# Ledger of designs, part 193: miniprotein binders against q9bqp7

Target 1, 240 residues: q9bqp7
Amino acid sequence: VPQNWFPIFNPERSDKPNASDPSVPLKIPLQRNVIPSVTRVLQQTMTKQQVFLLERWKQRMILELGEDGFKEYTSNVFLQGKRFHEALESILSPQETLKERDENLLKSGYIESVQHILKDVSGVRALESAVQHETLNYIGLLDCVAEYQGKLCVIDWKTSEKPKPFIQSTFDNPLQVVAYMGAMNHDTNYSFQVQCGLIVVAYKDGSPAHPHFMDAELCSQYWTKWLLRLEEYTEKKKNQ
Below, E stands for the ipSAE of ESMFold2; O stands for the ipSAE of OpenDDE; V2 stands for 0.75 times the mean of E and O plus 0.25 times the DockQ between their complexes.

## First folded at step 19 (miniprotein)

Design Lj7 (at its last look DockQ between E and O 0.87; V2 from the best seeds 0.00; counts 0 for: pae E 1.9 > 1.5)
Fold by OpenDDE base, look of step 19:
Structure Lj7 (fold): chain B 240 residues (1-240), chain A 82 residues (1-82)
Amino acid sequence: as target 1 above (240 residues)
Amino acid sequence: SKIWVYVTIDAPSPEELYEIVKRIMRLAWEHGGETIYVEIWGNEALILLTLPTEELAEKFAEEVRRLLEELGLRVTVTVERE
């Protein structure tokens, strides 16, 4: 049990999305400060087993691609991921924000992969928006807050060249999602609450993306794990 | 302290692999364990699990080996001992 327990959901906020759908998705800029990001917390609190798995993967990739090939691969994955997020932001943004849809950004296997998910996405409330949990002292940049199949979710978009058919294949992504949820639910910049998470794994070859839906119960379970990671991070920093 | 268990599987097809992975995940849950990570690489899977005790980990490992050997699948189960 976390020593510093804090709820994921805010009892002061209505579970019902306030009917005032903001006409424009929120995009709060991330302020660089001394407050750790969700990503930083997760990276610095990985278990020995998780580190081993990542190293094993790296060594296997180097064996297949060579060292230079692996560096190129890593750079390309990063670039493809960035372009994918930019394309999604363009797709999910209201039409009046004339960001010239670079048609080239829309012609990707990853965009093809998520088409069936996008059909079920509506009511976009935030895109690439910063969240801060003032009490627990962490920040993050969430990809999207929208309705998925009628349920308001924090949506996290991921790219993969390998199948991730199980939520457990997404590593710490469930923790990232609930961390964003908990922060948003207690961030004064947001007037609404989220109760669900969604991880979408898009594939380079255009094969159908895997949606990993997280209901309120599953979110609560991962929230407890997140709090433990946050405590571990905090203790490590005190000892440095 | 949780006992860590690694399971590696090689299956004839991805579809068969996914079904076997699901079975192993369920079996771990039945033993009071948890699936931490699943890596899929072609027809191979690596599953990282935790079990509450060494005894449960060994029972789980034996059951997984038996199940997969009976199916004619290549399997390795490694219980991480501190």
Scores: ipSAE 0.781, ipTM 0.923, lowest interface PAE 0.5, mean pLDDT 91
Fold by ESMFold2, look of step 19:
Structure Lj7 (fold): chain B 240 residues (1-240), chain A 82 residues (1-82)
Amino acid sequence: as target 1 above (240 residues)
Amino acid sequence: SKIWVYVTIDAPSPEELYEIVKRIMRLAWEHGGETIYVEIWGNEALILLTLPTEELAEKFAEEVRRLLEELGLRVTVTVERE
């Protein structure tokens, strides 16, 4: 139980579209400042168990690939993740033209993997958009806000070479989603709010992606865990 | 402090593995615990959980061992403090 609780949802906001909302998805610029990012908070508050699991994975990969092979693998994973997010932003943009598409971005197993998910995505409200929680003082860059099967969600896209059929396989990703959600819901740049989350894990070989839907109750449970991580971060920085 | 429990299991197929993982996650919840992490590598799974007390963790571990032995599958359950 966090010492300083704050609600994830804003009672002053509705889930319903405002007629005055822009017809183009929001893309608030990310600006660097003193306020920590969601990913920074999570990186600085990893549990001993999380560190152990990551080191176990690293050692297993080094045994299979060698040190040089592992470095190359890691670099390729970062590149493919970047390309995947770029492709998705292009696909989901309503102002897309043929000249604005790089066909190489669309040719990947990861894009094939998510096709069945994309058919259920509509009503895109934000893409690659900054969020700031003005009271709790943290910032983030969310991937997408759109309807999934009729429910407005913060959607986070992930790539993986290992199967992740359970939300518990995604490490801190549910905390990222709810942190972005809480920030957006209390950010004056946004006039609406979101109560649901979606994590989509895409696979390099094109296998069907796993969607992990998070309803409001599940989001609230992860929000409590996020608040604890934010408290740990704040306490750690005061003691340094 | 919560009690950490590690479960390693394998199954002859991915479908069977996923079903067994779901059963173990349910058993943890029934004992007041929470599943923290699930790793799948080939036909094996590693499940990391917390239970609220050592008593409940040992009861959970016994139940998991009995379940998997009845199914004829290999399982390792490690209960750790702190």
Scores: ipSAE 0.509, ipTM 0.841, lowest interface PAE 1.9, mean pLDDT 86
ESMFold2 (binder alone), look of step 19: mean pLDDT 83; pTM 0.803

Design Lj8 (at its last look DockQ between E and O 0.22; V2 from the best seeds 0.00; counts 0 for: pae E 12.7 > 1.5, placed apart)
Fold by ESMFold2, look of step 19:
Parts: sequence; structure tokens; C-alpha cells
Structure Lj8 (fold): chain B 240 residues (1-240), chain A 82 residues (1-82)
Amino acid sequence: as target 1 above (240 residues)
Amino acid sequence: SKIWVYVTIDAPSPEELYEIVKRIMRLAREHGGETIYVEIEGNEALILLKLPTEELAEKFAEEVRRLLEELGLRVTVTVERE
């Protein structure tokens, strides 16, 4: 149980966007400041299991690829993720036409992988948009806010070369989603809130992506875990 | 209190790896253990298990090592007290 519990949802906000809101998805710029990011908090509070897995993964990769090969591999993984997010932002933007889109971004196994998911996505409200929790003092950059099968969600897009059919195999991804959700729901740049989350794991070979839907109850459960991680981060920084 | 066991395996093929992982999970249950997490990437697997006592964890670890040595496969088994 966190020492400083705070609710994920804001009773002062509607969970439905106003129809008269601007039609262009929000893209709040990320401003540099000293408050920690969601990613930083999660990286600095990894569990013993997560640290062990990462160290063994690194050792395996260096043994197989050499140190320079490992650097190239990690750079390629990062680039693949970046290109995937760029493609999705382009596809989901109402201001773009097919002629304006980078053809190489559209020809990706990852993009093929998510096509069946994108058919269920509509009502895009935010893309690559900064969020800040003004009370808990953390910041993030969410991928997308849109309806999925009629439910307004914070959507997080992930690339993977390995199948991840269960939400438990995504480790901290649910915490990332709820942290963005909580921040958005208490950020004065947003006039609405979101109660559901979606993690979409896309595959390089084009295999159908796995969606991991998170209803409000599940989001609340992960929110408690996020608060513990944020509290742990804060305590570690006091002792440095 | 809690005994964590980490098993890493390198097998000749994904199909063989899958069968070996299933066998290790069964061995864990036979020692009163619980499989917490399994990750498979190509020909490699990482398995995290929780066993009830250090004695059972060491017995499980030795059985896993013997199994993979008989198959001529690389394995690392780490037993950690919580």
C-alpha cells in the first residue's frame, strides 16, 4: 500500500470527449523540466527479477553478437520502434493523405501486424502527446488516445520479435499505460479523461498483433503498483 | 521464506526448446514449485520459478543440470534466497 495514495480518475472531468472539441488530435509538446518521466521512474525501480532478466539478456546478446554487434542490434531495435511510432502517427493523423506518407513506413511487418487492430480504432484524440501529473509531479509522452471497440483508451504501441500473448509477459507496460492515464486525467492541457488502456504488441513478421485491453478496474489495480514505484523512486533520490 | 530459481537454456531448435521447457516446468511442480515466468527467444529460454524450500530448490536445480548435461546442452541454474 503506497504511503501517498492518489486516485487515477478525476471526478471533475467527463469520460467522454465533447463533440465540439477540435477535430485535430492533441499533440502537447514535451517541455524539458526537472520532474521525472514515467520511463525514468520505471527504469530506476526495476525489480530484482527485471534486473536479472536484463543482465542475462545482455550477456547472451554480447556472447552471440560481440560488443559492437550488440550495439548495432540495440540501435536497430530502437530505430524499428521509432519508425513504427512514426508510421502509426502518420496513419492516424486526419491531416495527412496517402501521398504525404512515407512509403517505407507503410511497408513494415509491424504495420501489417496491426492492421486488424486499426480497424477497431477510431475517434483519435491525441497522438504523441505530453502528459504531466500536476499533483504527483511526473511527466510522460503517450502514444495515442483513441477509441478501441467503442472504449476511449490510452493506447501504447510496442514492437516485438517474440510473441507476447499474455499481459504478464509485457512486464512494466501496464504501469506505463496507467501512469500516462493518471497524468492525463490531472493535466490542465486536457479537458477530458480516459478510464481504459490498451497495449498493442506488433510483430516484425506481420503476424496478427496481440491487443491487451485494460478496463477501469484493471487500470486501478495497476495504478496502485505504479504509485508504489513512484514512491520508491522518490525515496531513492532522497538517499542519493 | 521464498526461494527463487532462474533457469537459462540454449537448445538446438525452437521445437526442442519448447519440449525441454515443458519438462522443466513439470519437474518444478514435482518439487512443489510454481513457474512464475517463461520467456522464449529463438533457441533460448529464461524460466523464473519459486520453490518452497532451499532443499527442494537445490534438488530441482541438480535435476535440471543433469537433464541438460545428458542432452549436451548449455544451462545455467541460479538459486537465490529472497
Scores: ipSAE 0.000, ipTM 0.170, lowest interface PAE 12.7, mean pLDDT 79
Fold by OpenDDE base, look of step 19:
Structure Lj8 (fold): chain B 240 residues (1-240), chain A 82 residues (1-82)
Amino acid sequence: as target 1 above (240 residues)
Amino acid sequence: SKIWVYVTIDAPSPEELYEIVKRIMRLAREHGGETIYVEIEGNEALILLKLPTEELAEKFAEEVRRLLEELGLRVTVTVERE
């Protein structure tokens, strides 16, 4: 049990989007402060087993591609991910704010992969927007807040070359999602609350993406795990 | 003490693999454990599970080995203490 319990949901906020919410998605810039990011917290608190699994993967890839090949591969994966997020932001943004859609960005296997998910996405509230949890002292940049199948979700878009049919295949992504949810729900820059999460794993070959929906109960379970990771991070920093 | 269990599976098809993985995940829950990570590549899977005790981990490991042997699948089960 976390020593410093804090709720994921804010009882002072309505679960219903206020009709007064702007039609334009929020895009709050990330302020680089001394405050740790969600990503940093998760990276610094990985278990030995998680580190082992990542190292095993790395060694396999190096064996297959060589060291230079692996570096190139990693760079390409990063670039593809960035382009995918940019394409999604463009797709999900209101038409009036659409900069000239680089048609080349839209012609990717990853975009094809998520088409069936995008059909169920509506009511976009935020895109590439910063969240800050003032009490728990962490920040993050969330990909998207939108309705998925009529439920308001924090949506996290991921790219993969390997199938991830299970939420457990996404490592700490569920923790990232709930961390963003908890921060957003208590960030004064946001007037609404989210109760659900969605991880979407897009595939390079255009095969149908896997949606991993997280209901309020599952989010609460991962929230407890997130709090424990945050406490571990905080303790490690005090000892440095 | 938390006990970690690694399960590797080689299945004849991805579809069969997914069903086996689901079954192992369920079996872990029945033994009071949880699935931490699942890696799938082709017809192979790696499952990382967490069990609450060594006794439960060993029972789980034995049951997984038995199940997969009965199915004629290649499996490795490794139990690791923290």
Scores: ipSAE 0.793, ipTM 0.927, lowest interface PAE 0.5, mean pLDDT 91
ESMFold2 (binder alone), look of step 19: mean pLDDT 85; pTM 0.834

Design Lj9 (at its last look DockQ between E and O 0.96; V2 from the best seeds 0.77)
Fold by ESMFold2, look of step 19:
Structure Lj9 (fold): chain B 240 residues (1-240), chain A 82 residues (1-82)
Amino acid sequence: as target 1 above (240 residues)
Amino acid sequence: SKIWVYVTIDAPSPEELYMIVKRIMRLAREHGGETIYVEIEGNEALILLTLPTEELAEKFAEEVRRLLEELGLRVTVTVERE
C-alpha cells in the first residue's frame, strides 16, 4: 500500500462533459517544466524482473539481427508507431478530416487492425492532449478521450508485432492509462473527468486489434500500483 | 516479501495456449498470487507471477507442472529465491 494515498477521481467534478463543450477535441500543449513524465517515472521504476525480461528480448534480437540490424529495427518500429498515432489523430479529428491529408498515411495494417474498435468510438473530447497532476507533480500526453461502447474513456493506442490478448501482456500500459486519468481528473484545463480506460493493441498484419477495457474498479486497482511507482521514483530522486 | 515465479509453456495452438494461460492465472489467484506479465510468441508463452510465500509458490509450481503433465505439454516453472 502506498504511504501517501491520493484518489484517482475528483468528487468535485462531473462524470460527463458539459453540454456546451466545443465541437473540436481538446489538444492542450505540453509545457516544458521540470516535473517528471509518466513514461519517465515508469522507466525509472521497473522491477529487476521487468528489466531482466527486456534485456533478454534485446539480446535475442541482437543475436538474430546484429547490433546495426537491431538499431534499424527499433527505429522502424518507432516510426511505424508515430505514423499510426498521426493517422488516428487525423481520422478522429474534424479539423483533420476537412483538411488535406495524405491518403497513404491511412493505408496500413495497423489502421485495418483497429477498424472494428473505431466503429464503437464516439464523442471524441481530447486528442494528443497534455495532462498535469498538480498535487502529485507529474505530466503526460494522452492519446485520446472518447466514448467507447457508451463509456467515456482515456484511450491509449499501442502498436505490436506480437499478440497481446491479455491486459497483463501490455507491460506498464495500464499504469500509464490510470496515471493519465488521475492527472486529467485533477487538471484545471479540463472541466470533466473519466472513470474508465481502454488500451487498444493494433497489429501490423491487420489482424483484429485487442481491446482491453478497464472499468472504474480495475482502474482503481492499477492506480494503487501507479502511486507506488511514483513514490519509488520520488524516493530515488531524493537520494541523487 | 513476494516470491517471483516464471512459467514457460509450449502448446499445439494459440487457442490451446490462451486457455492454458488462463488456467494458470486462475491457479495463481487460488494460491493468493497475481499474474504480472504474459508474453506470447507463436505457440509459446512466458508467464511472470508473484506468490505471497515460498510455501504457496512451491505448491503453485507443483500444481502447474501436474496440470501440464496431464495435458502432455512441455512446461518449465522456476521459483526465484531472493
Scores: ipSAE 0.600, ipTM 0.871, lowest interface PAE 1.4, mean pLDDT 87
Fold by OpenDDE base, look of step 19:
Structure Lj9 (fold): chain B 240 residues (1-240), chain A 82 residues (1-82)
Amino acid sequence: as target 1 above (240 residues)
Amino acid sequence: SKIWVYVTIDAPSPEELYMIVKRIMRLAREHGGETIYVEIEGNEALILLTLPTEELAEKFAEEVRRLLEELGLRVTVTVERE
């Protein structure tokens, strides 16, 4: 049980989007400061077992590709991920920004993969927007806040070359999503609240993406786990 | 302290693999455990689980081995003891 419990949901905010919400998606810039990012917290609080699994994967890849090949592979994966996010931001942005769409960005297996998910996405409220939890003292950059099948979600887009049919295949991504939710729900820059999360795993070969929907109950469960990770991080930093 | 369990499975098809993974995940929950991570590559899966006690971990491991042997599937179950 977390020592410093804080709710994921804000009782002072309405669950319903107010009609007063701007038609343009929010894009709050991330301010680099001494406040840890969600990603940093998660990376520094991985279990020995999680580290082992990542190292095992790395060693297998190095054995297959060589050290230089692995570096190239990693760089390419990173670049592909970045391009994918840029393409999604372009797709989900209002039509006025469409003139700057690089058509080449839209011609990817990952974009093809998510087409069936995008059909169910509407009411985009935020894109590539910073969130800050003032009380718990962490920050993050969320990919998207939108309605998925009529439910307002924090959406996190992921790329993979391996199938991830289970939410447990997404490693700490559920924790990332709920961390963003909790921060957004208590960030004064946002007037609305989210109760659901969505992880979308896009595939390079264009095969249908896997959506992992997180309802309010599942989000609450992962929120508890996130709080524990945050406490562990905080404790580690005090001891340094 | 949680007991960590690794399960590696080789199945004849991805569809069968997914079914078996789901069954193992359910079995872990029935023993009071949790699935932490699932890696899938081709017809192989690696499942990382936690169980509350060593006794439950061993019981779970035995049940998984029995289940998969009965299905004629290759399985490795490793209980990590700290």
Scores: ipSAE 0.809, ipTM 0.933, lowest interface PAE 0.5, mean pLDDT 92
ESMFold2 (binder alone), look of step 19: mean pLDDT 84; pTM 0.816

Design Qd1 (at its last look DockQ between E and O 0.67; V2 from the best seeds 0.00; counts 0 for: pae O 6.1 > 1.5)
Fold by ESMFold2, look of step 19:
Structure Qd1 (fold): chain B 240 residues (1-240), chain A 100 residues (1-100)
Amino acid sequence: as target 1 above (240 residues)
Amino acid sequence: SPELAKELVQSIEWLAKEVEELLRMGDLWYAAWMARMAVDFAEDLGDPELIAKVELLLAEALIAAGDPRAREIIEKAKKIAEELGSPELIEEVEKVRKKK
């Protein structure tokens, strides 16, 4: 159990919209500082088994593709992910930001993959927005906060290439989502809070994306695991 | 190579324990996803007993999720258990089959 437990939800905060412009999603800029990011905390606290499995996967890919082929593969996956996130931000933005949409940005298997999910998304409150947990002192950049089937969620968009899955991402995606949720709920730049999470896995071939919904109870269980990782990170930094 | 194989076995066993925890938490999709990774790494190692054990774990996750793909996974594990002639593994396969 964490030595220094802290709640994921803020009882002093309503889940109702106030003070924010509901027609324009929040986009809080990410600032340079010495406060660790969620992704850095997770990267620095990987178990030896996680590291070993990821390295084994990399070596198998290099054997198949060659070193240059693997570099091109990972670069292409990163670029496609970036374009996917850009397209989603454009699609989910209000009409007034449509001016610079690139039609090629909107043409991808990943965008086709998420169409059935997007019809269930409404009430977009934040897009590509920075969060800071002002008490626990960590930061992040979340993809989206919106309602999914009537539930306000922190939404994380992921890309996957069937049948060759890319596993370079950490095993800790649910921890990432709840860390953003906890940060948002204790960040004075936000007047609302979120109790649910959604991880959306989109596929390159356009097959229907998988919506992984996390209710408040599941989020609370992952929050405990996140707190342990943050404690571990803090302890490692005291020894440096 | 022997040291690498030992470390791979330990890492797959660690992953299997993570799957069991995810099942207890009720996160069936992530449990199945991590079980599929365990199967992939066990196949890479080429250890039939380990492959069958993690396939049964995947099948348990799929059954809990109501995913009909559990059937083909159980049959794969059954074939391995029969080829090995392991009474313990055969019993484990039948236990999972009856949950279906």
Scores: ipSAE 0.756, ipTM 0.895, lowest interface PAE 0.8, mean pLDDT 85
Fold by OpenDDE base, look of step 19:
Structure Qd1 (fold): chain B 240 residues (1-240), chain A 100 residues (1-100)
Amino acid sequence: as target 1 above (240 residues)
Amino acid sequence: SPELAKELVQSIEWLAKEVEELLRMGDLWYAAWMARMAVDFAEDLGDPELIAKVELLLAEALIAAGDPRAREIIEKAKKIAEELGSPELIEEVEKVRKKK
């Protein structure tokens, strides 16, 4: 049990989506400060088992691709992910704010993959927006806050080259989502609350993306795990 | 190395435990993801029995998710179980198949 319990949901915020007009999605800039990011907390608090698994995977990939090949692979994955997020931001942004849509960004298998998910996405409230939890003292950059199938969610977009759910990312995607939820729910820059999370895994080949919906109960369970990771990080930093 | 093999086994066991927890929590996507990693590590270890066991775990996660790919995974596990002549594994395969 976390020593410093803090709720994921803010009782002072109404659960009712304020039917406020489709206002321009919020885009709060991330301020680089001494406050740790969600990603940093998660990376610094990986278990020995997680570290071992990642290193083993890395060694296997290096054996298969070579060192230079692995670097290239990693760079390409990162670039594809970045382009995908940029394309999604462009798609989900109001038409009036659409800078010249680089049509080339929209012609990706990943964008094709998420089309069926995008049909169920509406009421975009934030895109690539910074969140800060003032009390728990962490920050993050969330991909999207929108309604998915009528439920307001923090949406996290992931890319996978293979239809294998091998997200090369940390085993901690659900923790990342709930960390963003908890921060947003207590960030004074936001007037609304989220109760659900959504992880969307897009595939390079254009096959239908996999939506992983996280209800309020599941989010609460992962929130407890997040708090433990945050405490571990805090203790580790005090001892440094 | 024997040490690496031991570490792999321990990691697979840990993953299996996490998968079971995730299945209980209803996080089927993440369960399937971890199970797939367990399969990859079991394949790296080259233990057919362990491969079959973790494949079945993956199959359970996929079945729970309604993923049709579960069939292929079950058949793979069945083939391994038959090749090993393990009545226990064959029974486990049939138990998982009945969940489908």
Scores: ipSAE 0.016, ipTM 0.359, lowest interface PAE 6.1, mean pLDDT 84
ESMFold2 (binder alone), look of step 19: mean pLDDT 85; pTM 0.826

Design Qd10 (at its last look DockQ between E and O 0.70; V2 from the best seeds 0.00; counts 0 for: pae O 5.5 > 1.5, SAP 75.44 > 70)
Fold by OpenDDE base, look of step 19:
Structure Qd10 (fold): chain B 240 residues (1-240), chain A 100 residues (1-100)
Amino acid sequence: as target 1 above (240 residues)
Amino acid sequence: SPELKKELVQSIEWLAKEVEELLRMGDLWYAAWMALMAVDFAEDLGDPELIAKVELLLAEALIAAGDPRAREIIEKAKKIAEELGSPELIEEVEKVRKKK
């Protein structure tokens, strides 16, 4: 059990979607400060087993691709992910704020992959927006807050080159989502609350993306795990 | 190296146990991820029997998640089981198929 328990949901915020569809999604800039990011917390608190598995995978990939090939591969994966997020931001942004859609960004297998998910996405409230948990002292940049099938979710978009999730995407994706939820629910920059998470895995070949819906119960379970990771991080930093 | 082989086997065994626990807990996302890693390590080991077993474990996770890709994974495991002529693996494949 976490020593410093904090709720994922804010009882002071109404669970009722405020009927005011914000005409424009929120985009709060990430401020670089001494506050750790969700990603940093997760990376520095990986279990010995997770580290071992990642190193084994890395060694295998280096053996297969060579060191330079692996660097190139990693760079390409990162670039593809970035372009995908940029394309999604463009798609999910209101038409009036649509900068010149680079048509080339929209012609990806990943965008094709998520089309069926996008049909179920509405009421976009935030895109590429920073969240801060003031009490627990962490920050993050969330991809999207929108309604999925009528439920307000933090949506996290992932890319996979293979029709199987890449090991590169940390097993901690659910932890990342709930960390963003908990931060947003207690960030004063946001007037609404999220109770659900959604991880969408998009595939490079355009095959249908896989949605992983997280209900409030599952989010609460992962929130407990997140708090433990955050405590571990805090303890490690005090001992440094 | 024999040491590397041993480490891979141990990792797969650990992952398999973790997947089973995660499935029992209803943590299907994490179960599927762990199973996928087990498959990758089994492929690296090059043991067809182990590959088939971990593929079936992945199939169970995918079935639990309602993922249609479970069918392809089951067929892969079936093919391996048939090639090995393992009645035990064939039976396991059929057990997993009946869950779908």
Scores: ipSAE 0.019, ipTM 0.388, lowest interface PAE 5.5, mean pLDDT 83
Fold by ESMFold2, look of step 19:
Structure Qd10 (fold): chain B 240 residues (1-240), chain A 100 residues (1-100)
Amino acid sequence: as target 1 above (240 residues)
Amino acid sequence: SPELKKELVQSIEWLAKEVEELLRMGDLWYAAWMALMAVDFAEDLGDPELIAKVELLLAEALIAAGDPRAREIIEKAKKIAEELGSPELIEEVEKVRKKK
């Protein structure tokens, strides 16, 4: 139970999209800041068990691939994720439709994997956009805010190379999504709010991605977990 | 080596217990992730019965989440159970398979 509870939703904001808004997504730039990012908070508050599991995974990969092989593997995974996000931003941006797209960027198993989900996505309100929680003092960079099957969601896109094990960084993805949601709902750069979340894991081989939908009730449950992690982070920094 | 194997078994047992709790509470994302880690450790240990047991926990989490990856995981556990000839494990596989 957090000592300093704060609501995830802002009662002063509408949860219904304004029909008069143009389809020009917000892209608030991420500023260098002394306040912590969501990913930093989560990384710095991992349990001893999580750290142990991650370190063993790294050692096993290095034993199998060698040090140079592991570095190449890690670089390739990062590049694939970056290219995937670039492709999605291009697909979802109305202004990008007036530019010639890089066909190599759009030709990937990951893009094939999410096609059926993209058909249910509309009303894009933000893409690759910074959020800041002014009261709780944390910052983030969310992937997308759009309607999914008629519900406005913070959407996070992840890649998986299946059958390989998932990377530890996706373990706390629901906390990441609700932290972005809470920040956006209390960020003066945004005039609307979002009560739902969606995590989409795309597969390298093009297999249909599975959507993980989080309604307002589930988001509130994860929000409580996020507040505990933020509180833990703050306490650690006071002792440094 | 024997000390590491003992720690791996204890870690897998702890993870499996946490997965069962998370499934009962409806926290399907963390249940699936902790089950995935348990599977990875069980595969490293090389204990086929333990691998099948934790794969069934992973499958249960994926079924509850509506994730079609459950089908592949159930088939892996089924093959192990048949090769081992364990009547208890075969029964466990069928229980999870019917939830699908």
Scores: ipSAE 0.438, ipTM 0.727, lowest interface PAE 2.2, mean pLDDT 83
ESMFold2 (binder alone), look of step 19: mean pLDDT 84; pTM 0.800

